# Ledger of designs, part 30: miniprotein binders against q9bqp7

Target 1, 240 residues: q9bqp7
Amino acid sequence: VPQNWFPIFNPERSDKPNASDPSVPLKIPLQRNVIPSVTRVLQQTMTKQQVFLLERWKQRMILELGEDGFKEYTSNVFLQGKRFHEALESILSPQETLKERDENLLKSGYIESVQHILKDVSGVRALESAVQHETLNYIGLLDCVAEYQGKLCVIDWKTSEKPKPFIQSTFDNPLQVVAYMGAMNHDTNYSFQVQCGLIVVAYKDGSPAHPHFMDAELCSQYWTKWLLRLEEYTEKKKNQ

## First folded at step 4 (miniprotein)

Design Ja0
Fold by ESMFold2-Fast, scan of step 4:
Structure Ja0 (fold): chain B 240 residues (1-240), chain A 98 residues (1-98)
Amino acid sequence: as target 1 above (240 residues)
Amino acid sequence: NEEEVRELIIEAYKYIEEGDYEKAAELLIRAVKLARELGNPELLAQALFLLVSAFYKMGRYEEAAEVARELVEVAKKLGDKELEELARWLLEMIEEER
């Protein structure tokens, strides 16, 4: 159990639309700050097993591609992910809020992969938007907040080379989602409450994306684990 | 002690990057031997993984398979299911080349 427990949900907020909800999706820019990001906390507190698996993956890739080839590969994967996120933001935003710069982004295999998921997505509330937990002192940049099959979710879009049919195969992604959720629920820039998460793993070949829905109970379970990672990060920082 | 094994693995990795798998294997065989003597299964697994890859790149499939089988056992000892799955996958891949 974490020493300094804090609730993920805000009792003063509702997941139902209200008058304070913006008519266009929110896009709060991420400010440079000394406050740690969700990704920084997770990277600095990886379990021994996660570090070992990452090292094995890196060794394998470097052995196959060489150091320069590995750098090119990781750069290409980063660019593919960035373009996928840009395309999704364009698809999910009203035309007046986002400029569509490249029609070819909408034709990728990754976009084909998520078509069946997008049919169930509506009521977009935030896109590429910064969140800050004012009490726990961490920040993040979430991909999307929208209704998935009628439930308001923090949605995280992922690309993958290999199938990820189980939530356990998505590593720290559930922790990332609930960290954003908890921050948003306590961030004064937002007025609504999110109680569900969705991790969507898209595939380059257009194979159907795997949605990993997280209900409120599952989010609460991962939230406890996130609080432990945050405490570990804070303790490590104090010892430096 | 443990630092000597780490230095051997890092140096071997540099040879792997250069495509000199024979030199990498020499260093890794030594790293494996020292890791066994130290009783450090984590360092042993790291050295074994790179050694499997080096032997595979050299076409030395018999030796690669032997090392991969040991990696499976080391992964079991570590309780590392993901590494065990990776090692089993490597062994199957190597066996297909034989």
Scores: ipSAE 0.023, ipTM 0.230, lowest interface PAE 5.1, mean pLDDT 82

Design Ja1
Fold by ESMFold2-Fast, scan of step 4:
Structure Ja1 (fold): chain B 240 residues (1-240), chain A 98 residues (1-98)
Amino acid sequence: as target 1 above (240 residues)
Amino acid sequence: NEEEVLELIIEAYKYIEEGDYEKAAELLIRAVKLARELGNPELLAQALFLLVSAFYKMGRYEEAAEVARELVEVAKKLGDKELEELARWLLEMIEEER
């Protein structure tokens, strides 16, 4: 159990919109500071097994592609992911005007993959927006907060070259989502409560994306695991 | 030997990434057996972790749960708290499918 437990949900908040809520999705910019990000905490507290799998994957790729080929491959994967997120923000933002470049971003296999999920997404409340947990001292940049099939969710968009999640990132993705959720639920820049999560894995070949829905109970379970990772990070930092 | 077990694990990981969970499971079952015979709990834990994933992806939830329970015990024996938490989380996820 975590030594410094804190609740994921805020009893003072509701998931229903109120009159003070903005008519456009929130986009709070992420400010750089000494407070660790969710991704840094997770990266610095990977299990020995996760580190081993990542290292084995890297070595295999380097052997197959060469060092320069591996760098190009990882750069392209990063760029494709960035473009996918930019396209989704454009699609989900009511104030976005479609430029010719933006139109080209909308025609990727990843966007084709996610179409059936997007049909069930509405009521967008936040896009590419910063969250901060002042009590637990971490920050993050969430992809999207919107209703999925009528449930308000923190939605995290993931890309995969092939129709399957990368085994390592599959385990940390739920932790990332609940970390953002807990931060947002206690961040004064937001007024609403989110109790559900959604991880959407989109595929490069246009195969239908896989939605991994997390209800409030599952989010609470992963929240405990996130608190343990954050505690481990804090202890490692004190000992350095 | 330990190198043989590691080679099986690396090859199995490649099959997992390719979506060939049956081939991955075959290699990992062999890796688990060899790691047990060698008395190497670290290699055993690595092989069990991947085997849980392969069985889960194949919808073989009973077998995935059995392997996950063994992974919890191996992690406890190793004193690897992070792996134990991961294994418990995997077991919870698998039990939801049963």
Scores: ipSAE 0.000, ipTM 0.136, lowest interface PAE 12.4, mean pLDDT 80

Design Ja10
Fold by OpenDDE base, second read of step 5:
Structure Ja10 (fold): chain B 240 residues (1-240), chain A 98 residues (1-98)
Amino acid sequence: as target 1 above (240 residues)
Amino acid sequence: NEEEVRELIIEAYKYIEEGDYEKAAELLIRAVKLARELGNPELLAQALFLLVEAFYKMGRYEEAAEVARELVEVAKKLGDKELEELARWLLEMIEEER
């Protein structure tokens, strides 16, 4: 049980969209603060086993691609991910509909992959927006807050080059999503609450993306795990 | 030949994935030797890393610890802090099993 328990959901916020929700998605800039990011917390609190497995994977990839090939691969994966997020932001943003969509950004297998998910996405409330949990002292940049199949979700978009995402690389994604949910639900910059999460794994070959829907119950379970990771991070920092 | 070392490491990795740690260790011992002879610290580190796993999985903790210690030193020479930290952790883990 976390020593510093904090609820994921804010009882003071209504689930009902206030009729005054701006038609424009929120985009709050991430402030460079001493406050740890969700990503940093997760990275610094990886289990020794997870680190070992990742290093093993890295070694395998270096053996297959060579060191320069692996660097190139890593750079390409990063670039493709960035381009994918930029393309999604452009698609989901009502204002960017007028700018010449770089047609090249939209002609990706990843964008093709998510088309069936995008059909079920509506009511975009935030895109690439910073969240801060003031009490728990962490920050994050969430990809999207929107309705998926009529349920308001924090949506996290992931890219996978291989149709089998290494389950291990996705292991902390649910924690990331609930961390963003909990932060958003308690961030004063947001007037609404989210109860659901969605992880979308997009594939490079354009095969249908895999949606991982997280209901409120599952989110609550992962929230407890997130709190434990945050406590571990805090303890590690006190001892450094 | 560097290519021979790479092939040995790749093949050893497959055996590790299959759970044939003995065969993996045999190939990796050869790879370590060749990598040392070539003076290639990167290939040496790769071979040592997998060899730690193979020995650990076989319950050969003394040999695993020796290889892990060497891996720490190779990682230091490479300036690979992440690998050094991992190697130290592996060493600690192995020593706890002793």
Scores: ipSAE 0.019, ipTM 0.290, lowest interface PAE 7.4, mean pLDDT 85
Fold by ESMFold2-Fast, scan of step 4:
Structure Ja10 (fold): chain B 240 residues (1-240), chain A 98 residues (1-98)
Amino acid sequence: as target 1 above (240 residues)
Amino acid sequence: NEEEVRELIIEAYKYIEEGDYEKAAELLIRAVKLARELGNPELLAQALFLLVEAFYKMGRYEEAAEVARELVEVAKKLGDKELEELARWLLEMIEEER
């Protein structure tokens, strides 16, 4: 049980849009500071089993591709993910508020993969936007906040070369989503409440993306696990 | 040669994925012997790393511990601190079973 339990949802906030909400999606820049990011907390609190599996994967890839091939592979995966996120931001945001769009960025297999998901996305409220949990002292950069099939969600876009049809296959992604959700719900830069999450796993070959929807109950379950990871991180930092 | 060792380890990964730890161990024991003869500590470390898993999954904890101890020493010589830490954790996990 977490020592510093805090609720994920803010009872003083509504998930309904109101007249004071901005018509352009929010894009608050991430400020670099001593406060840990969601990504760092998760990286620093990996179980030994997770570290072992990552090392095994790395060693196998190096054996198959060579050191140079492995570096090229990982660099390519990173760049494809970055371009995928840039394309999604361009698609979901008004063109007049964005820098020039590159039409070639919009024609990847990953973008083809998410077309059926994008049809159900509307009411975008935040894109590539920073969140900070003022009480629990962590920060993050979320991908998107929008309505998915009528429900306001924190949406996390992922790329994968292997099929990920089950939420268990997405590792710490549910924790990342609820961490952003809890931060946004208590961040004074935002006025609304998010109660649902969505992890979208897109595929390079254009195969239909797998959406992993997280309702309020599931988000609450993962929130407890996130609080335990945050507690573990804080304890480790005290011992350094 | 080094290519033969790499092929043995790659083949062992396939058996590990299938849950055939006995066959994986057979290939990895051969890979370890050849890597030692070649004097290639990188390949030796890779073969030892997988062999620890294979022995552990088979319940052969005495052998897993011996291999893990050698992996710690090889990782130290390579200057691979992350692998050294993982090898020590593996050894601790194995010792709890024995």
Scores: ipSAE 0.509, ipTM 0.856, lowest interface PAE 1.9, mean pLDDT 86

Design Ja11
Fold by ESMFold2-Fast, scan of step 4:
Structure Ja11 (fold): chain B 240 residues (1-240), chain A 98 residues (1-98)
Amino acid sequence: as target 1 above (240 residues)
Amino acid sequence: NEEEVRELIIEAYKYIEEGDYEKAAELLIRAVKLARELGNPELLAQALFLLVYAFYKMGRYEEAAEVARELVEVAKKLGDKELEELARWLLEMIEEER
């Protein structure tokens, strides 16, 4: 899949914000579909090294916690991540009922971790919203589209117990962000263009989150890598 | 005893995380020996799995392959088809380097 035949940016869309932008962020529900999700494509095309590292981590956790303890641990990590995303959606949504939701914001060190990032976030355009690339035939559910330090970004909120100070430490996260970006830029449900990405890694202990900003050039570089993963997925599916 | 083997494996994980594969391998070789003597195939499988990784990261592919073959046999005896498939995949990965 040549990148120049499937560009990440849509030449028919403006990268400048319009005054007519909706005051309420878009939230298009994700429909269950036979079309593969970004996360499924990435999971099905992990490198042999990534698979080995994941299995090694799993075996270590089972050794420390037992099988039942491991299942409980992973369930709790998932629940904490879900609550973190729900809290961020509440904070960033102007139409939410604040009184009841505010209590959830105080429960996690992850929210303390992202405070300095949130100060630079404004102009929210989409929250927990579905995207589909109409030509490349994949779907996703992005976390947030908003201005970060004045630049419109696809923002992905991540939780981690270990520090991730370099973008390389976030593995497939840049691919996930550009996949959402490319899909949104070619999805008829959206009318704007996003050219930048932001991966925010929040920490459980409240340590300052690490922001990984991706400019248009870096997004284009990762888009090429995403297209290769998507091609690999398509070939594997065709050979089943 | 079994607890000593578990402690060796847990300490080896620490060295692997730090990138010190040589020290991890030393601990895992001891863990493998003790697990065999105890006749505990579950602990033996865990120690062998990590030892494969440590040897692989050190570029010691012949030793990694040998350990991976033992892991396949241990997984068969445990009736752990998932682990057996993982061990066979590890062999494939190692053979590609050779």
Scores: ipSAE 0.012, ipTM 0.281, lowest interface PAE 8.6, mean pLDDT 81

Design Ja12
Fold by ESMFold2-Fast, scan of step 4:
Structure Ja12 (fold): chain B 240 residues (1-240), chain A 98 residues (1-98)
Amino acid sequence: as target 1 above (240 residues)
Amino acid sequence: NEEEVRELIIEAYKYIEEGDYEKAAELLIRAVKLARELGNPELLAQALFLLVSAFYKMGRYEEAAEVARELVEVAKKLGDKELEELARWLLEEIEEER
């Protein structure tokens, strides 16, 4: 598939605020579909190097924690990530009144970690919202679309126990962000253009989160890599 | 003693993280020898995998290739298709570096 037929940015849309932009953040529900998700495509097309790195990490953790300890660890990491996303959605959603059910979600080291990032976030347009690229036939559930330091971004919130000061440390996260961006830019449920990405890595101990900003040029570079991964997925599926 | 082999592997992982691949390889060569003597193919496979990684990162491609070939055979014996495929990929990757 020719890459110039499928640009990440939609020429029919502006990256500046539009009068038709929703005043309340969009939350389109993700429906079960046979169309592959961004995370499935990435998981099924991991590079041999990524598989090697994952295997190295897995063996180290198993030797250190034992098999049962490793399973408990991964389950706990998943649960903490889920709670972190729920807390962020609550914080960023417009609230008419304070609600008791939100209080416990707001008390974590991960939330403390992102405070300095959140003060630069405004103009929230979408939260926990489904995106679909109808032409390329993939779907996803993005975390957030909002202005970060004045630039409209697809924002992906990550939790980590190990420091991730460089974008290279976040593996496929840049591909995930641009895949959501390209889908949203071509999804009729949305009317705005997103050209920037932000990966925010939060830490359990409250240490300052690391923001990885992706400008339009960097997003275009990762979009090309995402298209190759999507093509690889399609070919593997076809030849099974 | 299986626990001694596990301790050698854990210590080698620490050296790999610190970038001291030479020290890691020394410990892993000992772990491989002990795992073979114990007749424990699971521990042998774990030690061989890290040894391939250490040799590869040191640019010792001839040694990395030999260890990777043994890892392929051990993975076959274990019936571990995933490890066998990883070992074959590592061998191909090593050959391209040469």
Scores: ipSAE 0.027, ipTM 0.300, lowest interface PAE 4.2, mean pLDDT 82

Design Ja13
Fold by ESMFold2-Fast, scan of step 4:
Structure Ja13 (fold): chain B 240 residues (1-240), chain A 98 residues (1-98)
Amino acid sequence: as target 1 above (240 residues)
Amino acid sequence: NEEEVRELIIEAYKYIEEGDYEKAAELLIRAVKLARELGNPELLAQALFLLVSAFYKMGRYEEAAEVARELVEVAKKLGDKELEELARWLLEYIEEER
């Protein structure tokens, strides 16, 4: 249990849209800050088990591709992931920005993979938008906030070469989602409440993406684990 | 002590990154022995995987193949099909170099 618990949800907020909500999705820029990002906290507090699993994967890839091949592979995976996110932002953005589409960005197998998920996504409220938790002192850049099958979600888009049919296969992704959710729910730049998360794992070959929906109870469970990681990060930083 | 095994594996990985495969193998052989004694198949699998890499990089293909075969069996016991497939691929890759 974390020593300094804080609630993920804000009782002063509603998930229902109101007349004052912007018609255009929010895109608040991430500011330079000494305040740690969600990704930095998670990277610096990986368990020894998580580190070993990553090293095992890394060694496998190096043996398969060689060191130069591994570097090229990881660079290509990163670039493909970046392009996938750019394509999704374009698809979900206002109609005026959709005409700026690069046809190549929209042709990827990853975009084909998420088509059935996108049909259930509507009411986009934020895209590539910064969040800050003023009380817990962390920042993040979330991918998307939109309704998925009628429920307002923090949506995180992931690419994968191999199937990820269970949420446990996505490692820290649930923690990342709830960290963004908790920050947004307490960030004065936003006025709505998000209680659900969605991790969408898209596949390069166009196979149907796996949606990992997180209801409010599951989000609360992962929120406690995120608070423990944040506490660990703070303790490690004090000991430097 | 599981913590001792984890520290040995972490240190061995640093030697692998530095290209010192002989020192890495020495630490990993010790990690494998301790993981077996503790009955921890996850740590055993991790140590065996890195040991395959170390032996292969040293050109010690017979020992690399032997360790890869054990990794296949450990993966089967764990029910880790992904690791089992990886271990079988490593074994085939190593045997092509023999």
Scores: ipSAE 0.005, ipTM 0.155, lowest interface PAE 11.6, mean pLDDT 80

Design Ja14
Fold by ESMFold2-Fast, scan of step 4:
Structure Ja14 (fold): chain B 240 residues (1-240), chain A 98 residues (1-98)
Amino acid sequence: as target 1 above (240 residues)
Amino acid sequence: NEEEVRELIIEAYKYIEEGDYEKAAELLIRAVKLARELGNPELLAQALFLLVSAFYKMGRYEEAAEVARELVEVAKKLGDKELEELARELLELIEEER
């Protein structure tokens, strides 16, 4: 299916909103259903090379850490990522509307890593919020929609442990961002247009996070690749 | 054809991530057979590597060792020294569990 049948940007929406719409909440909870999530589509359509490299990495880690050590390592990475996202949601949300800020959630190398990025983030429109593409029938849970250096972006927060980060997150991060963007732009629960993306890679040791900005043209290029992955997922579902 | 083998490998990996090692092994045994018939040592190595992981996770150490030994030989033929070293280390790990 051609890209022009399912554009990433919604021509019926303004690309320069003046203020947040009070009828649009900051957080819409993700409801469990049979509609595939962005992460499932991406996991189910990995290239042969991605699968092989990820499996080699897993076996290498198991050899170094042992089965229990690897399980503990992956659990810790997951927990640290979860806590990082909780801390960012707390920092970026209005005080006393979601929850009181917990000082323990705010103390980590990852949070120190993103301080210089956060100084450029304002005008928050969505936090940990569900999106659904009503026509293409996929769902997602995006991290954040806010202005970065004056441009409205879908912002995806990533953690990286040096040395051994998850290699799969390097390949599909841009696809994840544009999938959320396209869904939000066509989700009736939202009224604004997002045309830019931002992937922020935070480091455990507090080293300055790396921002990867995606302008409208780059988002359109990755949108085409996302549509191919979604089509591949749909075809595989029909054959299984 | 080669694409059929790639699809089997990708599908098997999804089952591995879901913890369904028995289904993964079933698909990978088919992938190994087809890759041998096609004479594609790269696809064969990929399928063998995942099959070692699946058998190991199932506690089927004798079968894991057999597949790991074949992987060593295929890696040698490919000239992939990193894969050969990894396969030998996996075999050593498997032997410790036997």
Scores: ipSAE 0.013, ipTM 0.300, lowest interface PAE 7.9, mean pLDDT 80

Design Ja15
Fold by ESMFold2-Fast, scan of step 4:
Structure Ja15 (fold): chain B 240 residues (1-240), chain A 98 residues (1-98)
Amino acid sequence: as target 1 above (240 residues)
Amino acid sequence: NEEEVRELIIEAYKYIEEGDYEKAAELLIRAVKLARELGNPELLAQALFLLVSAFYKMGRYEEAAEVARELVEVAKKLGDKRLEELARWLLEMIEEER
């Protein structure tokens, strides 16, 4: 149980479209500062077992590929993920040209993987946009806020080589999503309420992506866990 | 002959994935011996790291602790602060079981 509990949802906000809402998706730039990012908090509060498993994977990859091969492999995985996110932002942006959109669709099995999910995405309100929790003092850069099957969601796009059919297999991704959600709901740069999350795991071979929908109750459960990780980070920082 | 050590460690990973920690430990003990003879501390550290896991999973905590302590020393010589910290965490995990 977190000592300094704070609500994920803002009672003064609505998820319904407002006349004052911008017609173009918001894209607030992320600015560097001393306030920790969601990813930094999660990375610094990994369990010893999580750190051990990550190091074992790294050492195995280096052993099999060599140091240069490992560098190339991780660089390529990062680049593919970056291009996938750029393609999705382009596809979901209302002003993208058909030519540029077609090129992005043709380039990647990951884009093929998410086609069935994209058909259910509409009403995009934010893309690659910065969020800051003004009270809890953390920041983040979220991928997308849009309606999925009629429900406003924080959507996080992931690439994976291995199947991730269960939300538990996505590790800290649910915590990342709710951290962004709570920040956005209390960030003065935004006026709407998000109560749902969606983690979409896309596959390189074009196999259908796995969507992990998080309703308000599930988001509240992961929010409590996120608050505990944030407290752990704060205490750990004080002890350094 | 460093390739022989790499092959032993890679094969040990396969046995660990299959849950055959006894077979993995046999291969890793050989890898440790060969890495020491070759004077390759990087391969030695990798073999020791996996051997700790194998002994721990087998409930051989005394041997796991001994190997983990050697891993700390090897990591110090390599200047690998991250691996040194991980080896110390492994020792802590092992002590909790004992």
Scores: ipSAE 0.288, ipTM 0.742, lowest interface PAE 3.2, mean pLDDT 85
Fold by OpenDDE base, second read of step 5:
Structure Ja15 (fold): chain B 240 residues (1-240), chain A 98 residues (1-98)
Amino acid sequence: as target 1 above (240 residues)
Amino acid sequence: NEEEVRELIIEAYKYIEEGDYEKAAELLIRAVKLARELGNPELLAQALFLLVSAFYKMGRYEEAAEVARELVEVAKKLGDKRLEELARWLLEMIEEER
């Protein structure tokens, strides 16, 4: 049990959209503060086993591609991910519908991959928006808050070259999602609450993306794990 | 040659992924030998790194510890701090199983 237990859900916030919810998705800029990001917390609290597996993978890739090839690969993966997020933001943003959508951004296998998920996405409330948990002292940049199949979710878009049919195969992504949920639910910049998460794994070849829906119960389970990671991070920082 | 060593290591990775640690270890032992003969510390480090994992999975903890110790020294010589830290951790983990 986490020593510093904090609820993921805010009892003071209603799940019902207030009629005054702006028609425009929120985009709160991330402030560069001394406050750790969700990503930083997760990266610094990886198990030694996780670090080992990642290093083993890296070493294999370097052997197969060479050092320069691996650098290029990493750069390309990063660029593709960035372009994918930019394309999604453009698709999901009502204001950008008027700007000449770089047609090239939309012509990706990843965008093709998520088309069937996008059909079930509506009611976009936030895009690329910063969240801060004031009490637990962490920040994050969430990809999207929208309704998926009628349920308000924090949606996290991921790119993969390999199939990830199971949520367990998404590594720490569930922790990231619930961290964003918990922060948003307690961030004063947001008037609403989310109870669900969604991880969407998009594929480069355009094969149908895998949606990993997280209900409130599953979110609560991962929230406990997130709190433990946050505590571990905090303890490690006190000892440095 | 260096290419032969690389191929051995790559093939060993496949066997490790398949859970065939014995075959992986065999290939890696050969790779370590060849890398030493070539005087290529990078390939040596790569082979040693994977060999530690193979021996560990096989329950060959003494051999795993020996290889891990060598990996620490090779990593130091290479100036690869990350690899050195990982190798030290592997060594600690192996010693705990003993």
Scores: ipSAE 0.367, ipTM 0.792, lowest interface PAE 1.2, mean pLDDT 90

Design Ja16
Fold by ESMFold2-Fast, scan of step 4:
Structure Ja16 (fold): chain B 240 residues (1-240), chain A 98 residues (1-98)
Amino acid sequence: as target 1 above (240 residues)
Amino acid sequence: NEEEVRELIIEAYKYIEEGDYEKAAELLIRAVKLARELGNPELLAQALFLLVSAFYKMGRYEEAAEVARELVEVAKKLGDKLLEELARWLLEMIEEER
């Protein structure tokens, strides 16, 4: 149990659409400063077991590819992920300016992988948008907020080179999603409430993406774990 | 004695940090046995999680997978969805190496 527990949902907000809600998706720019980001908190508070398993994977890849090959591989994975996010923002955005450039962005197997998920996505409220939790003092940049099969979700797009029916090798992805959710629910730049999460794992070979839906109860469970990670980060910061 | 199990887990974790997976596994196998006898699923889950890691690092993938499958079932009984997802991810990772 965290010492500074705070609720993930805001009792003063509704997830139901309002006629006064903006019709254009929000895109608040991220203002980096001394306030920690969600990704920084998670990286600095990985469990020893998570660090061990990540290090094991890294050592295996280095043995397989060599040190230079491993750096090239990880750099390429990062770049492909960035391009995938850019393509999704373009697809989900009503912006006309980028339409001609979409043809090149849509060439990846990752975009083919996610097509069946996109058919169930509508009512986009935010894209590549910054969130800040004023009370808990952290920031983040979320990928997307939209309705998935009728449920308003924080949606996080992930890429993977190997098709897998289960969640990615790090369970920090659910923590990342709920951290964004909690921040958005208490951020004055937003007026709605999100209670669900969705992690979509897209595959390089075009195999169907795997959606990992998180209902309100599961989000609440991960929120408690996020608060503990945030507490660990704050305590670790005091010792430096 | 629950305290004995906790001490075994803490000591095993120290060996994991030092890269001595064989010694860690020895302690964790004993911790698992005692946790089962005590009927403490929380301690059982902790010991199983670390044992999966130790077997995985030693390249003992068949044993790692067996322990990971038990961890999934223990997590379900605990109602710990986070641990269940982590255990399924570990099992998937192990199957990739086989």
Scores: ipSAE 0.000, ipTM 0.150, lowest interface PAE 12.5, mean pLDDT 79

